# Designs tried in a protein design chat: VHH binders against Dopamine receptor-interacting protein 1 (Dorip1). Part 24

Target 1, 310 residues: Dopamine receptor-interacting protein 1 (Dorip1), of Mus musculus (Mouse) (q4kl13)
Amino acid sequence: MKTLFEEIKASIKNNYNQDRSFWRPVLPWGGVFTIKAGRKAVSCTPLYVEIRLKNTCTIDGFLMLLYVILNENESFPRELSLHFGREFVDCFLYLMDTYSFTTVKLLWIWDKMEKQQYKSEVHKASLVIDLFGNEHDNFTKNLENLMSTIQGSYCSNWHCPTRVQEDQQRTISINPPQEIPHGNLIRLAVDELFCSKIELCEERGCGGLREFSQRVFCHGAPPFVVLNMQHWKPEDLAYVPYYLDLSDHKYLLEGATLFNKEEHHYSAAFQIDGHWMHYDGLRNVNLILLNKPPEFLLLSSLVYIRATEK
Short names: E, the ipSAE of ESMFold2; O, the ipSAE of OpenDDE; V2, 0.75 times the mean of E and O plus 0.25 times the DockQ between their complexes.

## First folded at step 10 (VHH)

Design u4 (framework vhh_7pa5_2; at its last look DockQ between E and O 0.01; V2 from the best seeds 0.00; counts 0 for: pae O 17.3 > 2, placed apart)
Fold by OpenDDE, look of step 10:
Structure u4 (fold): chain B 310 residues (1-310), chain A 118 residues (1-118)
Amino acid sequence: as target 1 above (310 residues)
Amino acid sequence: QVQLVESGGGMVQPGGSLRLSCAASGFTFSHYGMSWVRRAPGKGPEWVSTISPSGGSTDYADSVKGRFTISRDNAKNTLYLQMNSLKPEDTALYYCAKGWTSFPYDYWGQGTQVTVSS
């Protein structure tokens, strides 16, 4: 059985005017890749590969593109294998060739966590990702589990049943601010979440003022920050910031998931070694090199990775 | 509301040809793979052919390979199946389906009857 790469390469080298097409299943629920390779496949120039996604997570598209780029990166500005490391790349390529896409996803996530930010086996164990069905939500949820925080609060009302609350442990959810101030909305939202604040106590009908302490991570700074932007207005997400300051750490944007409400499908923006790309498997031109910061109509999530301390 | 309407079926002699059409509406036709499936009397559904959204990729069941050709016109939201060298075993109700090569498909039409008989 020919590997995916072999199939692609054979198709590209074929001097025949006919492009080669083949199908590959992606996931148990029926996800499919339609792959067309040849000189006339314009959608992913200069690789001459057209990839169509059906019923699959956008990360699959990302990984597929990564796979192709790693194998056919002559025209790519930089050798990606040097960036990821040879051992990872070899394992990645092997798994892709064996169509073990779920395992590849896990490998990618774990590799990022282990190599760059977090080596704890405990956290590894906690990252149980079910990539079946609602892959986007599951993916986000699992990453967010790493973002548990504690925060104390007290109410000014002496009669409030929750007057003194010890540290509350919960997973971070970053929502848009109630008021849209001028500036970086994402940063403002993050700051609002982590900074101390005073709010009206609404619990059990209390009318007191509730003071929240500064929020602190339960397990230290997480390797990933996943921002679910589902509740954000599209117009506010026209610009994707490349970095995010969180506590004492800087995070760099690695990827974004986009949702097209009209077409009911996801697309992906991702960064590979400093180069940003947008992938939409359902478009004729499905791969676009971004020459500016990503701008999107509807952003569903942002994935930031903690920057390595140089 | 997804709608698929098949047409072009009929009765032909062995060795004859037919061209089936499927008019699609209610979705962005050009974004989805489309398939033909058939059901012969007393048999379960059988996949026949699939075409990619762009039309650049096609696949066929072994039983029809070399004889049938699937195509599409995205401007007209229409799927086609050119059937040549028809055999009696090709007799079936032919359905247009939204989806890829594997069951289940998202949506099926009402079907068009193809009968190959001497």
Scores: ipSAE 0.000, ipTM 0.230, lowest interface PAE 17.3, mean pLDDT 68
Fold by ESMFold2, look of step 10:
Structure u4 (fold): chain B 310 residues (1-310), chain A 118 residues (1-118)
Amino acid sequence: as target 1 above (310 residues)
Amino acid sequence: QVQLVESGGGMVQPGGSLRLSCAASGFTFSHYGMSWVRRAPGKGPEWVSTISPSGGSTDYADSVKGRFTISRDNAKNTLYLQMNSLKPEDTALYYCAKGWTSFPYDYWGQGTQVTVSS
């Protein structure tokens, strides 16, 4: 049977100039999972007959992006299985391809989130799981084994109290440059985080020069990276680079997550076969071809995929 | 793809010397600090030495300080470890690594065996 990805691609080709949307909702906001009748034994407490998901937009965009990424290259499911586990990747793809969208969200919640990352309680025989919050707390925080980087440094002053340092980051957060208002601000911010450099040692009274190595991924260069853009103002984003060099690996822009401040709601934009699409789980028609970049949305994250060497 | 190929290992008597080499390709060698890491039988990886991208700064584990010297030739994309006054405790499989610590799959060579025995 055709995968969801194949159906989306077919929809793009068959309805190019008339529909501009996928006819079937994907990953609708929220969800209800009904526990089937047939259990005779007394269950553990709490007892419930259904699970209700609320405020799932904090994971929905990234789940959609993960699905697209896993279908982007034949090798990515195997590579990402090293980080997520083979059973997770197989189950995730199966559930997405069978339109079992509430179950896909439960897979993420139960397999990848810790209980303290979300609020849950039993109410009138329903387990209610509330994912109110932000995309970091509910999704990207759980990518530490994929996104972790480390950078070592040495100070030239033999007497420096911290002559050898290591800086490990669990996620990739880039900050706007402080004193460089011109040019490719995103590339500059990435280079500030990743590139080798020599700077005056920050240790008080030291006066030496600190040499930083290139920042590297702790677990190898992943098939995709997520850049956290929380500290960027819209005026700082005149240009989003199509490609980046990260630790001498070329990465290509795959998509972004977007935040609507008025609705306190996340959506995503990404491309499939060169066609940019917008995903918004709150809409009845929630996967739409883009004619232009979405207006009035704040950039929350940028997502890049690793290019295959040619 | 990143490729690190170690060579120069062998059998030596206690007090002897060996010079290990690591040929690097698939990345911009001069952008990275490089390390030597060793794995003795039945033990996990042990950091041995690290050198900065330019070669201007080095550091060593206490167990090898004064006996081992790390160096690099950025023109030849090659990392070296000169090992003097070898002890039986230095017997291990020696790897070069891209970066400052013992890292996963993409940052290790196949290793070269060093055996120090009577």
Scores: ipSAE 0.011, ipTM 0.503, lowest interface PAE 9.1, mean pLDDT 81
ESMFold2 (binder alone), look of step 10: mean pLDDT 86; pTM 0.864

Design u5 (framework vhh_surovatamig_d1; at its last look DockQ between E and O 0.04; V2 from the best seeds 0.00; counts 0 for: pae O 13.6 > 2, placed apart)
Fold by ESMFold2, look of step 10:
Structure u5 (fold): chain B 310 residues (1-310), chain A 118 residues (1-118)
Amino acid sequence: as target 1 above (310 residues)
Amino acid sequence: EVQLVESGGGLVQPGGSLRLSCAASGFTFSHYGMSWVRQAPGKGLEWVATISPSGGSTDYVDSVKGRFTISRDNAKKSLYLQMNSLRAEDTAVYYCAKGWTSLPFDYRGQGTLVTVSS
């Protein structure tokens, strides 16, 4: 039998101009999971009979992207299992391929989020889990050690109190360049974070030159990275690079998540075999084939995948 | 793929000298700081020395200062450790490493054994 990914690809291939949508809903916003009745005469029974999820758009787009990434390269499931755990990756794929969409969201919530990261409350025998908030708090910051990097720096002054420093980060946070208003600002911001450089040491009273090593991925170049774009304005996004070099590895634009401020709602766009799709869990027809690449006016994130070098 | 190949280890008497070499490939060598780390029998990893991308800055663990010299040749993509006045406590497997002492195993070579014994 065909996987969900194979059905989506077949839909793209067999798409006539008037039929630009996938016939089956994928990852609908929210969800309800009904708990089966417990055993007769049991103590410590559940406090509720169903679980209701709301405001799940803060994870839905990324879950869709993760599914696509896991299916686009034969090596990525094994590589991502090193970061997320093999049981998680296997269960995630199984649940997506069996259309168990509320359950896959519960898998993310319980396996990858801490209890303090979301609100939950029992109302009328229903446990309500509310994922209202920031997509990066609910998804990107919970990617384990996937995007962990380290950068060393070395001051030329032998008396510098912090002569050798290491900076480790678990996410890739880039900020718009403040003094360079136009051009390929995203590549400039990536280079500021990653590239080797020499600058005046900022330690008070030092006066030496600090040489930065190029930043490296702590666990090898990951199959994908997420750039947090929440501080970027539409005018800063005139050019979105389709290629990035990160620590001597080439990365290709896979997709993006988008934030509609008026609706307080996230959606996603991504490529399958060069064809752009738009995903929006609130719509009944929630996967559509786009005529052209999406406009990246209000990005929440950019997602890049590692290019195959041979 | 990052590859680091150490060589130059062996058996020496206390007070002797050895020069370790590391051949690097699979990355832009001149853009990265490099280190030597060592692991004595039954012990954890110990950072020994580090050198900046240009070679302009170096640092050493106190126990080897004045005895060991780290250097690099960016044209040959090679890292070196000159070890003088060797002591029994210097006995270890020595690893060439990309970056600093908290590096994962993937960023260090297979190692070269240095044994200092009478």
Scores: ipSAE 0.381, ipTM 0.769, lowest interface PAE 2.9, mean pLDDT 84
Fold by OpenDDE, look of step 10:
Structure u5 (fold): chain B 310 residues (1-310), chain A 118 residues (1-118)
Amino acid sequence: as target 1 above (310 residues)
Amino acid sequence: EVQLVESGGGLVQPGGSLRLSCAASGFTFSHYGMSWVRQAPGKGLEWVATISPSGGSTDYVDSVKGRFTISRDNAKKSLYLQMNSLRAEDTAVYYCAKGWTSLPFDYRGQGTLVTVSS
């Protein structure tokens, strides 16, 4: 049996005249886009794209994203198997291919999130699933384990009881810098988090200088990263970077979610064939080609996917 | 500069055992997954095994499951491959590679030859 993704691929490759189809999640909101692209698509020119949004919970969006990523890059299943377990990954893919989404959710919750959470190298303690509230926060939080990093540090004080500390684990949170220098603030914030730095060892009761090594993902670079932009001031955002360098890996911006506070709904921006699209299911013209980045006032999250290693 | 130096290869009879070692330098070894890959004569590179940074998780190509064991010593910045029940088809140059499953050319060693022959 052809997998769901294989079917999609086949539809794209076998007939240039047929509509191309894609899955894209609206993260962290949790909706799922069905994207069809073809010459006959009427929703948006010049890309000829039709978008259908299915409203789901955030876990569905996450699982869909995971599925898409796993199928787009053959190395990801094996990589993630080291985190989730091979059997789980295989079962996950199988269930997704068979459209057993509810079962997939149950598998995720009961097996990985509840039963085996404490045994998981990646999911040791921090994932909490709240399916009924605060979807944005919940989704982001549930991705934290994948975004866990480690960093070593060295204190210059010879008498420091924690002079050398290795592999301090921390979940990344990319917040606006306190001092806003000129430049790309997101990149600066990322660099501040990941780059080596020297700080006073005051937090550890020492007056020495503590040097922090470059931060790296503790379990390897995750296949994707979601940046919560809720803490960012719109006026501070002049540019959204298309690329992020996290540790030794490059990530590509694949999507963004926009939150309309007045209407209390999410919209999404995403890239198709090098063009950025904006989708808002509550508008008559629900899909538009973006000639410039959307207004940052509404920016709620950015989704980056790890670049495929050639 | 990332450096990986493999050792432990040699000639062994079918059913025999070998232990490969890899000495790593030029990067924070404990932060990265590590892999073994191999290239048989006339064939392309094949992934063999991967181990997580902590060593807590491992994965293998199906053909070596139950026979090969990947391990690491982060303190020694060393990667190991215990190969048991070796078969003729295991004959290959074995490479230590930095990373999970990717085969970057610049992040593997010079390799060590394993020949399984009667």
Scores: ipSAE 0.000, ipTM 0.256, lowest interface PAE 13.6, mean pLDDT 71
ESMFold2 (binder alone), look of step 10: mean pLDDT 84; pTM 0.857

Design u6 (framework vhh_7pa5_2; at its last look DockQ between E and O 0.04; V2 from the best seeds 0.00; counts 0 for: pae O 13.3 > 2, placed apart)
Fold by ESMFold2, look of step 10:
Structure u6 (fold): chain B 310 residues (1-310), chain A 118 residues (1-118)
Amino acid sequence: as target 1 above (310 residues)
Amino acid sequence: QVQLVESGGGMVQPGGSLRLSCAASGFTFSHYGMSWVRRAPGKGPEWVSTISPSGGSTDYADSVKGRFTISRDNAKNTLYLQMNSLKPEDTALYYCAKGWPSLPFDYWGQGTQVTVSS
């Protein structure tokens, strides 16, 4: 049986001439899961007969990207199982490949999100789960085991009270450089976070120089990384690099999530075999082939995949 | 992909000296701080010393201060530990580590044995 990924790839090859869309909806916004008679949920709240998902665009783009990434290399499901759990990865792929899209969103919500990250209530015999918010609160915060980095620093002053210290980050959030008006700002911001450097020590009363080691991934170089772009404006995004060097590993641009402020809506774009696709769960035809790389003026996140050595 | 190969261990009498080396590959050595960590029989890992990427800053555990000297040669991708005035309690398997020892063993070498006895 063909996987969803295989059908998407076949669609790219078979209809590149005119029909620029995949023939079947993938991860539609929201969803309804019906609870069948014979088994009832046990809770302190009133009984319900279905679960309704709203405002799921805060996770949908990343779920689509995760699916693509898991299919990019035969080793990635095994590697990502170390971070997400074997059962999650197996169930996620199965649900995507059987078009069980509401259920895959419930898998993320119940297995990876804390209940404080979303609102739920029973309304007219439906449990309504509302994912209103942003992608970073609803998705990328849950990538701590994958995205965690650490950077050590070393002060030259023997008497510095924090002679050696560590800075651990749970996600990768980069900030636009304030002093540099134009150029490859994303590479500069990545280098500021990751690269070794020497600065005047900021400890009060110290006069030494603090040397920073290059930042390292706490759990090894992951199959993919996500750059949080929440502080970036369109003016700052004149150039999105096709590749990055992170902690001595080469990463290639795989895709992005996009945020339309006027619609309060997320979408995504990603590459399969050099062909850019756009995903938007609100559209009837929600996965389309682009003629050119997307413009990243509405960028929410950038996603990079680890390059193979061969 | 990180490869750290320690050498220079052996058996030495109390008061003696040894010089450990660690050959590094698979990463840009000069961009990272490096550490020595040891594991005595029946004990967990103990941090010994650390050195900054340039070699300009060093730090030592209290148990080895004044006796051990960490150094590096970035042109040769090599980390060193000069151990003087060795004591029986210095007996351990000594590991070269990329950064602090809080990282997984994938960032450690296989170790070189140091035995201090008569």
Scores: ipSAE 0.409, ipTM 0.787, lowest interface PAE 2.7, mean pLDDT 84
Fold by OpenDDE, look of step 10:
Structure u6 (fold): chain B 310 residues (1-310), chain A 118 residues (1-118)
Amino acid sequence: as target 1 above (310 residues)
Amino acid sequence: QVQLVESGGGMVQPGGSLRLSCAASGFTFSHYGMSWVRRAPGKGPEWVSTISPSGGSTDYADSVKGRFTISRDNAKNTLYLQMNSLKPEDTALYYCAKGWPSLPFDYWGQGTQVTVSS
């Protein structure tokens, strides 16, 4: 599996003369950022990178992700430095290393608010942050199209007036099963929602068997899926699956939001290229590198990223 | 060509057990939900059980809950139905059915007869 950085780099090479977009959720809950990479949009640059943080105030989460990405490859900071200025990138990294996340955030916000984007003759990079709006609403809006699904149904009765039906749903929610069978509840819940099923057709007294198709995404498999776990009991979350199968696509767990009941705030755990990190903005040591995936005691959400297609 | 072949049916006394099998071919078995349906003489088809592609989710008709267990082996492209505590009312032709969109009758197997009689 290619690392995120490798994917970005590959996209920048633009072998297909097309820019590629990478979607990532911003942890904790509240937004999405997009990384666009390619050469098509920039005539003067061999590298074009745009990072857009949209509709979120969780800039610190974004910055953490960026930090991790930057540290995964030695060449990436150099490349970004050509676009944002070496001093800025160095300062960013330094501040992050010193756990001065608030300062980093302020610096970042200030830089973006002043539209102080650096343009290189060789490279182009753009970072846009949308800080406005209702975080929850904006987040939902961002996922609205991505999470739209369709499920068809077919009645076995040839004379059924509603023999073929189609249902469309926007922004699906994965809820706990009504009956708690043995097994991975999250997986069961996902399967319940997405998998085909047969039931008796009760419409207009048909009495036939109605088959519901596997649920598919209206606009293709989304790059990521966020499962809202607020309705789940902690006891039911003894095991969190690290992968989900949605339709014909595989998703890998790459993040989670945790709610701290004592402090009444959210923290975030995320992994990039196999490295797990935990961020808590209210702690002195805000960012912790984890040697293993975090233990999810108070899950607010799970973030799954679509596996790269080979 | 989609093929479903049921087996394992037979005659059993009340309280007995049977295990049905359905061999699937002609499609990617692991990508589809599978179901068992049955048809008793003189009655319409009745849904019995459904299992998700992964096997992680199962559902049963109320009439068979606690007695029947649906399972699958994706490696073998086989669907199973373990039937315990069989009752005379379970007597029917049991069909294996592929999930959407291929519900036409032709995508059902030929069925396997289960007869529960003293």
Scores: ipSAE 0.000, ipTM 0.228, lowest interface PAE 13.3, mean pLDDT 68
ESMFold2 (binder alone), look of step 10: mean pLDDT 85; pTM 0.861

## First folded at step 11 (VHH)

Design v2 (from t1 with S57Y; framework vhh_7pa5_2; at its last look DockQ between E and O 0.01; V2 from the best seeds 0.00; counts 0 for: pae O 4.3 > 2, placed apart)
Fold by OpenDDE, look of step 12:
Structure v2 (fold): chain B 310 residues (1-310), chain A 119 residues (1-119)
Amino acid sequence: as target 1 above (310 residues)
Amino acid sequence: QVQLVESGGGMVQPGGSLRLSCAASGFTFSHYGMSWVRRAPGKGPEWVSTISPSGGYTDYADSVKGRFTISRDNAKNTLYLQMNSLKPEDTALYYCAKGWTSLPHFDYWGQGTQVTVSS
């Protein structure tokens, strides 16, 4: 199978008499964007890249643009590596090529948080992002908040390299509990994630016990919580909880981001006035009223929104 | 034409080490991620490891993490897999693959080199 970039290139080449443009799905919420690329005749360096987003977060467009630019110019990876770090760039490309778009978003947000916010400028390239609302800011802020969690850890072994109590910032990933036979597995998984625990410290074979504190949001509870379902089993999905309690806040299920593996695109299902709506930006009929929650939640991320405190 | 030629396989005892090589030609090696895939007898192909074009990023299957090391020499158009602490379950035909996508979507892979871990 061709890489994403190769696929993109192939798509562009087929447009002989038209602007070099192609449509691509965007990871969250089934949005779609159009990429227009102008290239110099003598070089692979893009003259200009424009992305127009429809019903999605602008960060997706940015990431896609970044991907395209990095692949279009051999020097860009090197140049950007100076700013983003070599490992970041390589990882980014890898994730994009493997269609790990969610992880890419998280990686991007994580990098921004870790290395402080820097200007999203690409050297020697003109980037135009046609913004389609406030989705970018909202989503970005949400991810930042979600990512801004810490869990203190302390190893009992005095010789452990990481013996000193440390604050670990991690992306929140909620997976099924390992040994819970019955009940609200999702709730239990969430609770487990935020509960203190003691584990054997396996780092460099120190053999100590590592105590993990309760995970804490550094900047308060996020407006959204995304629960990835890809690691869950169908039989474990007895029901989808409509609410979650997290960090003394109540979150309500508002929708799901659905991934179609065959078509490599995302769609979204969300509730409006008590009705489920399905949005798929790649379909002609892109908005459909559903009579019930969407199926295939295993290939989705559930989106919970923080309830307004009364 | 893309060509990938693996070498370095052989028979080793458990706990032993091998270093596989893959000579690549027919494409700009330095522009592509590369991967190792293996196929054990009676089993389907299994992804082993991936390395980015620059070598700055590597990934491993859980089954080989900490034991195997993927590397590359872009000047020599060669991909490497250092395999340490080999186990019988590592016995397989090892393939070099172009790209870093997931199985089964590799565009090109070689003929493979046999690795046998046996007492």
Scores: ipSAE 0.027, ipTM 0.377, lowest interface PAE 4.3, mean pLDDT 66
Fold by ESMFold2, look of step 11:
Structure v2 (fold): chain B 310 residues (1-310), chain A 119 residues (1-119)
Amino acid sequence: as target 1 above (310 residues)
Amino acid sequence: QVQLVESGGGMVQPGGSLRLSCAASGFTFSHYGMSWVRRAPGKGPEWVSTISPSGGYTDYADSVKGRFTISRDNAKNTLYLQMNSLKPEDTALYYCAKGWTSLPHFDYWGQGTQVTVSS
């Protein structure tokens, strides 16, 4: 038996095509699931006989990345089971490895998304589920328990009305610095969010010094993190860091998602064994080995994995 | 990997004193606020004290104010709790924790050191 991941790796090793493409489509955009006959329960005829998925690119890239992440470290399936549930992780891997791609998207939709995150309606005995929107509403918002952080701070002024503060963040939310220093703006923004510091207390009339503890992950350092980059312009990205230090844990760049605004379409890029690949669910040949790292012209997200101890 | 090892617990009579230590490793100790949390028999965790990264700010639960003193030595990566005027109600398993005073439960707790105050 050979998993989908093993087939992709074998294709990378043996690809002699100038296109450098994986020949079997992975996670094609959209999908149709036909409900098999079998109304043996006391229920009547179902309201629909198939499920049609539309605009799934808002989750497809991240589902592909999650599959890669789960296969790159033998400990990650167990660790991510603590956050996603063991049944979800096992079912996800099984469905990906059996090419049940519409079903794996339904797994995400029904197990991880809330009803308000998508639109659905019945058309001509088909249930149509429409994932039109953005990746952050449809995917990364559902990772809040994975990436939640908290930071405490303390003011030296005994009279400060907010002498003790806690700041909890549900995702890793960073924005480009307001003053644009030259350098690695992403690391600067991460440091602004995470690192310990002492600065003038911002409470009006206080005049004390506020000491910030380094930010910590509420549920432990996760196997991967996602940086939401939709508010970052290409000109702000002079350098995408190979690694980040998050709360004294090293994280390595695993991949990215990209958003083409003109087509309202997401794609993804990621590494397998140091080889960059591009995934685009709308292409007939939708997984391509790149001969160089992708350009990050319209970055939607960056994905970093926790470095393994060697 | 974060590691916190508490020590210095023991049996003591009411009115006595103990000094707890917590050896920290696997993270940059001086960058984090640190806390002591205790768990009495049959009860949930109770925050005891917190100290800022530099040591410039300390705070205590009302039940221990004036009797306990939190301190840290950033050169030795060690957190301390000096406990004076001990009472039977101070009997608990005392944990060193990486983090702040009203934070959610952290994975970064040690195994604890037992303090028993009885005649």
Scores: ipSAE 0.471, ipTM 0.800, lowest interface PAE 2.0, mean pLDDT 84
ESMFold2 (binder alone), look of step 11: mean pLDDT 85; pTM 0.866
OpenDDE, look of step 11: ipSAE 0.006; ipTM 0.265
ESMFold2, look of step 12: ipSAE 0.434; ipTM 0.782
ESMFold2 (binder alone), look of step 12: mean pLDDT 84; pTM 0.863

